# VH-VL binders against TRIO and F-actin-binding protein (TRIOBP): the designs that were tried, part 17

Target 1, 110 residues: TRIO and F-actin-binding protein (TRIOBP), of Homo sapiens (Human) (q9h2d6r1778to1887)
Amino acid sequence: LNFKKGWMSILDEPGEPPSPSLTTTSTSQWKKHWFVLTDSSLKYYRDSTAEEADELDGEIDLRSCTDVTEYAVQRNYGFQIHTKDAVYTLSAMTSGIRRNWIEALRKTVR
Short names: E, the ipSAE of ESMFold2; O, the ipSAE of OpenDDE; V2, 0.75 times the mean of E and O plus 0.25 times the DockQ between their complexes.

## First folded at step 17 (VH-VL; framework fv_daxdilimab)

Design b6 (from z2 with heavy chain I101R; at its last look DockQ between E and O 0.51; V2 from the best seeds 0.00; counts 0 for: pae E 10.2 > 2)
Fold by ESMFold2, look of step 17:
Structure b6 (fold): chain C 110 residues (1-110), chain A 120 residues (1-120), chain B 110 residues (1-110)
Amino acid sequence: as target 1 above (110 residues)
Amino acid sequence: QVQLQQSGAEVKKPGASVKVSCKASGYTFTDYGISWVRQAPGQGLEWMGWISAYRGNTNYAQKLQGRVTMTIDTSTSTAYMELRSLRSDDTAVYYCARGHRYGTYYFDYWGRGTLVTVSS
Amino acid sequence: QSALTQPASVSGSPGQSITISCTGTSSDVGGYNYVSWYQQHPGKAPKLMIYEVSERPSGVSNRFSGSKSGNTASLTISGLQAEDEADYYCSSYTSSSTLVFGGGTKVTVL
């Protein structure tokens, strides 16, 4: 069951909980992906063709998600997904896109 | 509803300290942060610092480093701001304002302010 | 000494539109999408009017709108009314994870 799909960017090195750790270092880079929200995970792909072929770039397990919140990043509109294992930093092109993703993610985590 | 109730006005001498309280109600205190903002008579707003009610971590304005301490008491849902070594240019209305638990982005609810007067 | 520059005053007649500028640097207004605007009537605490550059909190009139270009943010009040007479402050998140205010703008409704 797919709740939402769309383009966003993610930092290529997740932070370690309980604090984000690497989001502002020079080694972190934003990578654009096609994100697909399911009932238990946020999967991401190179594009929608890769999605159809199930060729994942990555996956965030939302079953352990504890918080989804805005987070300041340079440019764009940043937010974080906090899980027991890691903190993921994402960004959307507009504040409205970020709001819609945060709302959708919060609903699927509980 | 969301309220930030601040302690009453204070008159202090130069060199003293002041501790202003901000009691939160109508929301889960530990889900947010508290910023402190002051306004000298006839002047604009000056951000002083922020504390997370979630983790207790702080970030202070550079101008006030070494003179300010912000704390929280989760059992009473109360934030405190202590300003030490007071001088006449610390005379201001001191506001507490609710912000996010992880940073100082914007402030959606404000206390009514606490006047602190520093005079000899 | 404010880090963000606002005009000291702006005036307009009822029904007119006015715009208040807020100029910072690439380390604040230009670098982040966390510009806010606050309205303050005499003797009262500030009230949040705009956050995240252009978002309105619930209950704030759609006569208030925000935008930015480069290092300058703007608050526009359309359909000016007597109740809009107040001081207006911009604020911005900064690269040091702090917040700065503008010097304030007194809006006078003629």
Scores: ipSAE 0.071, ipTM 0.749, lowest interface PAE 6.4, mean pLDDT 88
Fold by OpenDDE, look of step 18:
Structure b6 (fold): chain C 110 residues (1-110), chain A 120 residues (1-120), chain B 110 residues (1-110)
Amino acid sequence: as target 1 above (110 residues)
Amino acid sequence: QVQLQQSGAEVKKPGASVKVSCKASGYTFTDYGISWVRQAPGQGLEWMGWISAYRGNTNYAQKLQGRVTMTIDTSTSTAYMELRSLRSDDTAVYYCARGHRYGTYYFDYWGRGTLVTVSS
Amino acid sequence: QSALTQPASVSGSPGQSITISCTGTSSDVGGYNYVSWYQQHPGKAPKLMIYEVSERPSGVSNRFSGSKSGNTASLTISGLQAEDEADYYCSSYTSSSTLVFGGGTKVTVL
């Protein structure tokens, strides 16, 4: 199986969807990770070597995903994964990369 | 096709209130938000605020805080903008525009506008 | 919440390329990749031409392109045509989770 993989950043702590008046502006909260999209989850690692070693840093269960949408963040191109349990905020370096990830994630969400 | 049908022109006196409607069609209303933008005669565009048709959250321009109220009726796919304590400088064409469900980023479809004239 | 700075007018001959600048601050244009451009003909509602700095909606001519550097975004119209004569407004998401417009630029085709 060929999973979609690539570098992105994730905010350190997932939370509730913020009100429109609340925007994350601090870059210190962002953590760069190597992301791997599977059929049911989005896993992320420190790097590709960590992936090979099965050293998982985190995982988002996409089975409970309700929405994937663009989200305004500073500098990069942000988006959020909405699950029943939490909202995860991620960012990509380019609009194209973000688009590809959002499309891939939406295909996984049934 | 996406359409935003706005209510007709209004003439008001200073101190009065106006409520403009915007009926959406051609898409799932609750998947998006509605922004309001006004344009005084011969002037530029001014963002007034945004409301989510998904959650009902609102965000208003600071200049209009306390004087503007945006609402939605999901049963009729209609957005409303009420502006109170009208002044002469509120005379403008008021546009509703479709926006994002979680924020005010950009607007891909616009109504034709509603002229509101405030005069003594 | 001050308006973004645009030139009052820009002109060009048919077939030429023109560029409209939109200058803000680190709290808007320079801070977020949510710059949009709108075209407005007299007596008509604005039309979205560019979003997220450089993305084109479907149906918008590829003659329109957007870019950003620092606190300045730019709209370029290549192969200028008579129908391009209009007012153009930039907008940007802000750190206050609001949106701000530029003052507008009148484009004249000579």
Scores: ipSAE 0.817, ipTM 0.924, lowest interface PAE 0.6, mean pLDDT 94
ESMFold2 (binder alone), look of step 17: mean pLDDT 94; pTM 0.955
OpenDDE, look of step 17: ipSAE 0.802; ipTM 0.921
ESMFold2, look of step 18: ipSAE 0.006; ipTM 0.637
ESMFold2 (binder alone), look of step 18: mean pLDDT 94; pTM 0.954

## First folded at step 18 (VH-VL; framework fv_daxdilimab)

Design d1 (from b6 with light chain N33K; at its last look DockQ between E and O 0.04; V2 from the best seeds 0.00; counts 0 for: pae E 13.1 > 2, placed apart)
Fold by OpenDDE, look of step 18:
Structure d1 (fold): chain C 110 residues (1-110), chain A 120 residues (1-120), chain B 110 residues (1-110)
Amino acid sequence: as target 1 above (110 residues)
Amino acid sequence: QVQLQQSGAEVKKPGASVKVSCKASGYTFTDYGISWVRQAPGQGLEWMGWISAYRGNTNYAQKLQGRVTMTIDTSTSTAYMELRSLRSDDTAVYYCARGHRYGTYYFDYWGRGTLVTVSS
Amino acid sequence: QSALTQPASVSGSPGQSITISCTGTSSDVGGYKYVSWYQQHPGKAPKLMIYEVSERPSGVSNRFSGSKSGNTASLTISGLQAEDEADYYCSSYTSSSTLVFGGGTKVTVL
């Protein structure tokens, strides 16, 4: 199976800020991870070696995903994954990469 | 196709209020926001504010705080912009434009504009 | 509020490449990731040409491209054509979750 994979960053604390913000309180809130999109989840690892070793750092259940949208952040190009449980804020290195991820994620939303 | 149909031209006296409408079609209204931008004769573009059709939250230009109110009617897919205490320098073409549901980053579709003339 | 500075006018001959600059202040931290460009012909509504610095909407000619360096964003029009004669405005999302426009640039095709 060929899953979409790549580097992105995720905010440490899930949540839904009242509005997009170009300022962050701390850069340390962003954590870089290796992301793997499966049919039902977005998994992330420390790196690709951790993926091979099945050392999962986190997982977003996309079965409960309700929306995936762009979101303005200071760190690179942000977007959010909205689930019934939480809102996850991620960022990609480029606008193009973000677009590709958003499109890929939206295809998994049923 | 995406369309933003604006109300007709207005002539107002100083101190009066004007309410311009913008009816959206060709897309899911609540998936986006609406921004208002005005342009005085021979001048540049001025951002007035934004409203989310998703959440209904607004953000206005500081210059217009207290004088402008933006609203939406989801049942008719229509956005409204009311500007109060009109003065001569409010004379402009007022545009509604489709924007993001969470912010006012850029506008991909525009109305044709509504001329509002303020004169004594 | 931060102001974006554009040259009042830029001219070129058919087939040439011209560049319009848009310079902002450093007060809008991260805001220059969200620079957009609009084309406006006389008596017409503005048209989105570029968003997020360098992204081009569908239907917009590939003769239009965007870039940034430091606090200056640039719109480049290659292969200048008569129909490109118009006013061009840059815009930027601010740290206050507002939007500002540049003063506009009149492009003349000689």
Scores: ipSAE 0.116, ipTM 0.782, lowest interface PAE 3.2, mean pLDDT 90
Fold by ESMFold2, look of step 18:
Structure d1 (fold): chain C 110 residues (1-110), chain A 120 residues (1-120), chain B 110 residues (1-110)
Amino acid sequence: as target 1 above (110 residues)
Amino acid sequence: QVQLQQSGAEVKKPGASVKVSCKASGYTFTDYGISWVRQAPGQGLEWMGWISAYRGNTNYAQKLQGRVTMTIDTSTSTAYMELRSLRSDDTAVYYCARGHRYGTYYFDYWGRGTLVTVSS
Amino acid sequence: QSALTQPASVSGSPGQSITISCTGTSSDVGGYKYVSWYQQHPGKAPKLMIYEVSERPSGVSNRFSGSKSGNTASLTISGLQAEDEADYYCSSYTSSSTLVFGGGTKVTVL
């Protein structure tokens, strides 16, 4: 089931700084994706056409999610999804969009 | 400047466990993750898993789930990989490699490797 | 069970340019995922040569270049030298943040 859809940005999985330093602070790149929340995962696509064709850009497994919380980022309304295997940093254009996404995500990880 | 110093070669019998250490220096340990990659003789590279030195969370290769444990000690800037219930096909060079603190993407610095030989 | 396919070997004469391919799927190489390349001399640890498809770490010769098109990434070595004789591995990551290597390519300088 699809509970929520919308545009957000995520730090690209390789949103890594250039070597020799692998931190997200110096050269982090935000990439815009079409996000689709299901009952067990947050999937993201290039756009809604890619969603219709099931051409996935990435997927966050929410079954191991332990926390979804606001996270300070520069010039955005950021939040993090904490899972067993990774911490994902996302951002929304407005505080209201962020709040609505956090509320929706928290409902799927009860 | 950045260095990953691994523990020395080990010889083990089938059924035993091995714990390989990887001491980091020349950078802020908690800003990164550590991956473990192994290479059996004459074969390619096999990713084993990753641990964040920032949060201590892990992601293991599915084939090794249940046999591998990765840990960190931030007070000594050291990562550990323990592989249990060893078999002869676990004979390999085991590398630690520095990667992103939030996930597994690419590795800019590698340890020199630790040969683990499993023989009866 | 690598998802990335590389030729087993590639050879060239000194001064020639050679190209190593790395073919994956839309889930790794083709899905807005970054690709990296590693050089490994016998008995040595791998060395990062290219990250984020085409970026060179400090200290890596500009004779090494990377690109990708569709599901295939390429490493090109121009001005081939004897020291370039080594094994080369591509890598990418999947939507579940699992890293995958190619099977490796032995480069021989004739």
Scores: ipSAE 0.006, ipTM 0.589, lowest interface PAE 13.1, mean pLDDT 83
ESMFold2 (binder alone), look of step 18: mean pLDDT 91; pTM 0.942

Design d2 (from b6 with light chain Y34W; at its last look DockQ between E and O 0.55; V2 from the best seeds 0.00; counts 0 for: pae E 5.0 > 2)
Fold by ESMFold2, look of step 18:
Structure d2 (fold): chain C 110 residues (1-110), chain A 120 residues (1-120), chain B 110 residues (1-110)
Amino acid sequence: as target 1 above (110 residues)
Amino acid sequence: QVQLQQSGAEVKKPGASVKVSCKASGYTFTDYGISWVRQAPGQGLEWMGWISAYRGNTNYAQKLQGRVTMTIDTSTSTAYMELRSLRSDDTAVYYCARGHRYGTYYFDYWGRGTLVTVSS
Amino acid sequence: QSALTQPASVSGSPGQSITISCTGTSSDVGGYNWVSWYQQHPGKAPKLMIYEVSERPSGVSNRFSGSKSGNTASLTISGLQAEDEADYYCSSYTSSSTLVFGGGTKVTVL
C-alpha cells in the first residue's frame, strides 16, 4: 500500500538488536540492491529485472520493526531499521533519499 | 517543551571531584543520548563524551579517558558527569546536550551550563 | 588534527553575505556527513543552526545555509543582521566514533 522502490546499499550481515558497544567493529561489506517496500516487508533484489522474476537477494520483515533512524556511515547517508531479531544498516546516496525512505518505513512502526 | 536542567555552580580545590547533574523533561528520556561539552572562560567548546539514555553505554573524549564517568538514572530522567582529579584548567562551564540515542552526531537542545571553578 | 580549523574572525556589514570555513580531514569532515554548526551569544548556551552539513532545524532562518566540499565545510549567513554577531562553532563526527569541534569564529557585524 505504501509502495516505494529505489537503489540503496545494505550491510550484508545484520547487527544484533541491542545497540552496539562503544568498541564494536563491523566486518560487514556494503552491497548495492534494488529495494522494494511492501505493506509488511522491505524486499531487495539485484535489479528491477530480478524483481520482476521474484529472485530475492533478501527481505526485512517490517511487522516487528521498532525503530527507523539515522546512523553514521562513511561518505553516504546511513540509517538503521531495528526489528525484534536484528538491526539492519542501509545507506542512501543523498540525505533527501534517506529522509524519504525513513518516512515511508516509519509508517510500519507499532 | 524539551528542557535540560543542570545542577548549580561548584567551587572545588585541585585534586577533588565534581559531579554535575542534568535532569531532562518534555520528552522520552530513553529515546535519546546525552553529551557533555565544556567551555573554559574565553575559550571554545570541547566535547567530553556521550552516554546513551537507553542502554547507558558511553564514549569519552580520549583526553579525559580515565578521569570522567558518565551515568544515567532512567527513573529520574537524569544524566550525571563526574570529573575526578580536578586541575585548575578544568575550570569551565559544563553543558549537557541532547543528542542521538545511538551516537554522537549533533546536539539539538542544551542545558544552561554549570560553572565549575577549580582554585588553589 | 584534534580540532577543526576555522578562521578566528569574520566581519560583514548589515545585508551582506559572509561565509565561515571549517576544515578537517578525510577522517572527519571529508569522511562523514555529520557536520553541524552552532551559534553562541555571550553568556548563553550554544544553539544548533545546521546539522548534517546542510539541514536546518525548524525555527532556524533560511538565511543560514551549509555546504561541504572535500575536507572543508562552510556556513553562509546571508542578509547579515546585528543579531548574527556571535561565536560560531563547527563540529564533525569522526572515524573513532567521537565528535570534534572547530576552534570557533567570532562574527562581527560592522
Scores: ipSAE 0.199, ipTM 0.785, lowest interface PAE 5.0, mean pLDDT 89
Fold by OpenDDE, look of step 18:
Structure d2 (fold): chain C 110 residues (1-110), chain A 120 residues (1-120), chain B 110 residues (1-110)
Amino acid sequence: as target 1 above (110 residues)
Amino acid sequence: QVQLQQSGAEVKKPGASVKVSCKASGYTFTDYGISWVRQAPGQGLEWMGWISAYRGNTNYAQKLQGRVTMTIDTSTSTAYMELRSLRSDDTAVYYCARGHRYGTYYFDYWGRGTLVTVSS
Amino acid sequence: QSALTQPASVSGSPGQSITISCTGTSSDVGGYNWVSWYQQHPGKAPKLMIYEVSERPSGVSNRFSGSKSGNTASLTISGLQAEDEADYYCSSYTSSSTLVFGGGTKVTVL
């Protein structure tokens, strides 16, 4: 099994699609996690050791994913995963990392 | 290829309104947004606002709040910008430009511009 | 909502490298990686040259590059050519979910 893995940050509270007039400016709500992309979900852990121990912190069901798109966040390179249930806001440290994740995630969108 | 076809030049008197159209082609209209940017003669670019062709959400420059309205017609892939209570300093070339579907970040394709002249 | 600060003009000889600065605040250039650069020839519409600080659209020469440090973004044109003579505008996303342009820089090729 060769899943895409890597460090990113996620906002604590997934919510509705934000209005264009609303932008997350605070970094206090960001949580750094180790992300693992599977065929149907994006799992995240405290770190790679937690992954090995199967200590899951959260999971995004990509089966209900409708869109993955860039998003404005402070400092880093943000993007959002839109599902039928919620919008998840994530960020990567570089544009390249974000691009790779967005591309990988979009492949799971049916 | 992506194209944004704008309506023709307009001449208006102060106090009047103008509505400029921007017909999009060469891409899925609802996958993006449309921004409007104007440029007074010999001056720089000024962002006016943005509208999503996906959700219909709008965001206008504070300077133009209450005086500008942006709309879309998905059936014709056309965006519209109406500017009311025109003043002489509204004289400018008005551009429509393709932007992101969820926000106003950057614009990768531009119309050729529409000259709007406001004079007594 | 004040314009970003650009030098009024920058000049160089063919083959040289020139840099245009774009200075904002922590609420725009310094806060987000959503800085763009546009080239505008007389009587023409602007053309996107750089987006997200340093990304180049397809078809844009690799002679154009972008960077950012603090509240200042920079556009560098290497191997200056006569066709590069134009006005250049920077732009940035703002914390108010708006977009602001710089005042523009006239580039002259001597």
Scores: ipSAE 0.811, ipTM 0.923, lowest interface PAE 0.6, mean pLDDT 94
ESMFold2 (binder alone), look of step 18: mean pLDDT 94; pTM 0.955

Design d3 (from b6 with light chain N33H; at its last look DockQ between E and O 0.57; V2 from the best seeds 0.00; counts 0 for: pae E 6.7 > 2)
Fold by OpenDDE, look of step 18:
Order: C-alpha cells, then sequence, then structure tokens
Structure d3 (fold): chain C 110 residues (1-110), chain A 120 residues (1-120), chain B 110 residues (1-110)
C-alpha cells in the first residue's frame, strides 16, 4: 500500500462554502495533522505514530467529493475539499506541496 | 482557445448608466469566475469586482458599492457589468478577465477592453 | 484598499537583470501568497506573467520570476529584451477578500 502521506493543517470546523467576502484571518483555528490519502478517504492523525496505532483524529470521505480547489489563507497555501456534506479547508507549507495534494485528491474524485 | 469578447465602446453622459458585456468561449464557463478591471487614460489598473459563474456570488470594490452590478448568463456564457450614476472620472477602458470560481486571486485571460467615455 | 507601492520606472540594458518591487501590508502582500504580476504593452490588455508569488503560466518566458519577503513582492526580469519594455503591475489578494493593484512600473530597455 503506497498512500500519499504528509503534514498539513486543517481548520477545526468544516462548514458551508464560504462567501468570497469571508477570509480566515486567524491561525488559532488551524490544527496540524499527519494526513494519509487512501483510495476513498483522507485520514488525518496527530502524527505518524498515531497512524501506526490507528488512532484516527478525523476522516474526509472523498466518495462524496465534488471539488478540490485552491483557497486563500494567511501565511500558507490553502485549498478546500468540497463534499456533499461539508467544505474542508486545508493548508500546506509550500505551493508545491499543495499542488501535489490537490492533484492526488482530484484523482480520487469520480 | 480561451477568449473573452467584450462589447463595443460607449459614450455616456453624467448620471447615466452603462452595461458592458463579456462573452466567454473556449472553456467551461461555470468552472471559473469573471473579474472586472478598469483603467483610466494614462492611469493604472483598478479592480472593480468579481462574480462567480459557478454560484453567482459577487464581491465589489468598496468604492463602487451600490453603483456597480455584475451578473452572468450561463446559457450564453456571458458576463455583464453595469455601472450607474456615471461620472467623468469613470471614463476608462473596462476589462473583463477570467478568474477563480471561488475567489478573486489572479486573472489568466483578459478581454480586449471596452472604452467608456463619460462627458457632458 | 490603497494601491500597492511600485517604483514609477525601472530601466536596464539588453541582457541585464532588473527587479521591480511591490510593497504592501500584512493585510495583502504580507498576508497572502496571492501576488500576481501583469505585463501591459501600450494599447493592449494586461497579460498574466506571474501568479501566486512565483508561479509562471504556460507560455511565459522563464526570464520572468517572482519572489516575496515580508510585505514586499518582487518581479525579476533576466536577460532583458526590447520586447520587455512595457508597464508592469503587481496585484494582491487582501484580507477583505478583494484585490488590489500596484500603481504600475514602466520598464524601459535602453
Amino acid sequence: as target 1 above (110 residues)
Amino acid sequence: QVQLQQSGAEVKKPGASVKVSCKASGYTFTDYGISWVRQAPGQGLEWMGWISAYRGNTNYAQKLQGRVTMTIDTSTSTAYMELRSLRSDDTAVYYCARGHRYGTYYFDYWGRGTLVTVSS
Amino acid sequence: QSALTQPASVSGSPGQSITISCTGTSSDVGGYHYVSWYQQHPGKAPKLMIYEVSERPSGVSNRFSGSKSGNTASLTISGLQAEDEADYYCSSYTSSSTLVFGGGTKVTVL
């Protein structure tokens, strides 16, 4: 099993697609996690040790994913995962990392 | 290829309104947004606002709030920008430009511009 | 909502490298990685040269590069050519979910 893994941050509360007039300005809501992309989900853990211990902090069901797109956030490189149930806002430290994640996630979208 | 075809030049009097059109082709219209940017003669670029062709959401420059309205017609892949209560300082070339479907970040394709002249 | 600060003009000889600065605030250039650069020849529409600080669109020469430090973004044109003579504008996403342009820089090739 060769899943894509890596560190990113996620906003605590997934919600509706934000209005273009609303911008996340605070980093206090960001939580750093170890992300693991599977065939049908994006799982995230406190760290890689938690992954090994199967201590899941959260999971995004990509089977209901409708879009993955860039999103403006402060400091880092943001993007959003749009599902039928919610919009998840994530960020990567570099543009390249974000690009790789977005590409990987879009491949899972059917 | 991506193209944004804008309507022709306009001459208006102060107090009048103008509506400029921007017909998009060469891509899926609803996958993007449209921004409007104007440029007064010999001056720089000024962002006017953005509209999503996906959701129809808009965001306008504060300076133009209440005076500008951006709309889309998905059936014709056309964006419209209406500017009301025209003043002499509204004289400018008005550009439509393709942007992101969820926000106004950058613009990768531009129309050729529409000259709007406001004079007594 | 005030314009980003650019030098009024920058000049260089063919083959030289020149840099155009774009200074904003923590609410725009310093806060987000959505700085873009546009080239505009007389009587023509602007052309996107750089987006997201340092990314180049397809078809744009690798002589154009972008960077950012603090509240200042920079566009560097290496191997200056006569065709590079134009006006250059920077732009940035803002904390108000708007976009702001710089005042523009006239580049002259001597």
Scores: ipSAE 0.786, ipTM 0.919, lowest interface PAE 0.7, mean pLDDT 94
Fold by ESMFold2, look of step 18:
Formats: C-alpha cells, sequence, structure tokens
Structure d3 (fold): chain C 110 residues (1-110), chain A 120 residues (1-120), chain B 110 residues (1-110)
C-alpha cells in the first residue's frame, strides 16, 4: 500500500486555509523528513529506520485534501498540500522530484 | 482550446481611467490566476500585477500601487484591470496572461493585447 | 523592481547557435527556479518558450534550451532559422512574490 517514499523538507508550521501564505510573517523553519505516501495519508519520519519502527514525526490526512500544487520557495522546489483544516508546504531538491510527488499525491486523492 | 479575449482599443485623456477586460475560455477559470503585463510603444514588457481567479486576492507592482485595481467575475470567467489617473506614459498595449492560481511564476497563455492611448 | 539585464541585440547566421544572457540577483534569478523566456514577433503577443529555467512547453522546438548558473540564466537557440528573428524576454519570480522581466534582446538572423 506504499505508493512512494523519499526525502523532502516540510515547513514546520502549517498555514491556515484558504490563505496559504509563507512570505511576510513566517517564523517557520524547514525540517527534513523521510516521507511515505500511503493510499490515505502522507506520513513522515526522522528516517527510514524510524519508518520501520512506525515512529511518526507527523501525518497529513489526504482524505481531506482539496488541492496539491506547486508553490515558490527559495532555492528549492516547493509545493503545497491543501486540506480542509490546514495548508502544508513542502520542498523537493529537484523539479523532477517535485513533479513526481505532485503527480503521485494527486492520483492518491482522487 | 485556451483563449483569453480582451476588450477593444481605448483612447483616453490624461486624468481619466481605463478598464480592460479579459474573458477566459477553454479551461477552468478558478484553477488559475491572471497577470497583467503592459508594453509601451517600442519598449519592453512590464509586469503590472496578478489576481487569483480562485480567491480574488491580488499582488501589484510597487510603482502602480494606488493607481491599479484588478478584479474577477467568476460567473463570466472574466478578469478586469482598471488603471486610474492616466498619464501619457501609460500609453501601451495591455496584455492579460494566464498564470498560477497561487502566484506569479510564468505565463503559458496570453491575450492578444489591448491598445490604450492616452492623449489630449 | 529593476529589469533583469539582457544584451540589447544578438545576431547569428542560419544554422548557427546563439545564446542570450539574463542576469539578476540572489533575490530573483539566483534564488528561485522560476526563470522563463518569451519570444515576441512584431505586433504579436509574447509566446512562452522556456519555463522553470529549462523546461520546454509542448510545441516548442528542441532547438530552444535554457539553463542558469548563479545569478545568470541563458537561452540557447541552436540551428538558427529565419523565423527565430524576434525579441526575447526573460522573466523571474522575486523574493517579494512579484515578477520581473528583462529588458529584451533583439535576435537578428543574418
Amino acid sequence: as target 1 above (110 residues)
Amino acid sequence: QVQLQQSGAEVKKPGASVKVSCKASGYTFTDYGISWVRQAPGQGLEWMGWISAYRGNTNYAQKLQGRVTMTIDTSTSTAYMELRSLRSDDTAVYYCARGHRYGTYYFDYWGRGTLVTVSS
Amino acid sequence: QSALTQPASVSGSPGQSITISCTGTSSDVGGYHYVSWYQQHPGKAPKLMIYEVSERPSGVSNRFSGSKSGNTASLTISGLQAEDEADYYCSSYTSSSTLVFGGGTKVTVL
């Protein structure tokens, strides 16, 4: 049931819907995590060893996801996952990694 | 087929205002944003601002703040740009261009432009 | 916002390669992977040729390629043809969440 795994960074403070803004008053920091996509959620862990032990750092409920879209961030390739209650901002190291994650996430939330 | 149909050419006097329309077709209007870009005769492209067709929030070029208003009408899939207190150096072709729902990154489709001439 | 710096003109003979530079700062070209290039023939609207530094939209010839290094992006046109004679503009996303264009480069096919 694991569709995709990989390293990405996530902004440690999610935005509030429907106003996903990071630029003018953000005190959030990027945190690197090991992300695991399942059929209903995007889970993230300190590393793959923590994944094996099911020691979550966090989880994004994709059942409430309304949009997955690219978003400009400095130096990396950002995108956002919009849910009913929060907006999560992630970044990937390359445009191809971002594109592949967006496509996988969009297919999962269908 | 994605199209952005702009309103016709305008001739204005200094001090007046102009409102240019941009009607979108061939795609889901609220999934994108609209930017406005102008080009004075013989000059380069100048970004004026952006509006989200999803929420109607805007971001304007600093030099135009206070003189420009961008709006949308989702019932007609139409974006509008109003420029007030016109001067002769506002004479330009005004383009609308389709961009991202949440920001200004690049413009994949453009209107044909609307010539606005400001003269006495 | 100041324009990105482009050469005023570049010329080449049919079949040759030319390169157009676009120089900004760490707050735009150097800081974001949102550099685009537009071709504009006289009396026509601009056409997107390259986005995200190096990506080519469907229908754009593979003779057009983009890259960047530091604060300078480049558009290369290989196999130069008469129809490539046009004005070319770069653009970049900025740290103020705005967009800035370069001053434009007139390409002449000799």
Scores: ipSAE 0.047, ipTM 0.746, lowest interface PAE 6.7, mean pLDDT 89
ESMFold2 (binder alone), look of step 18: mean pLDDT 91; pTM 0.939

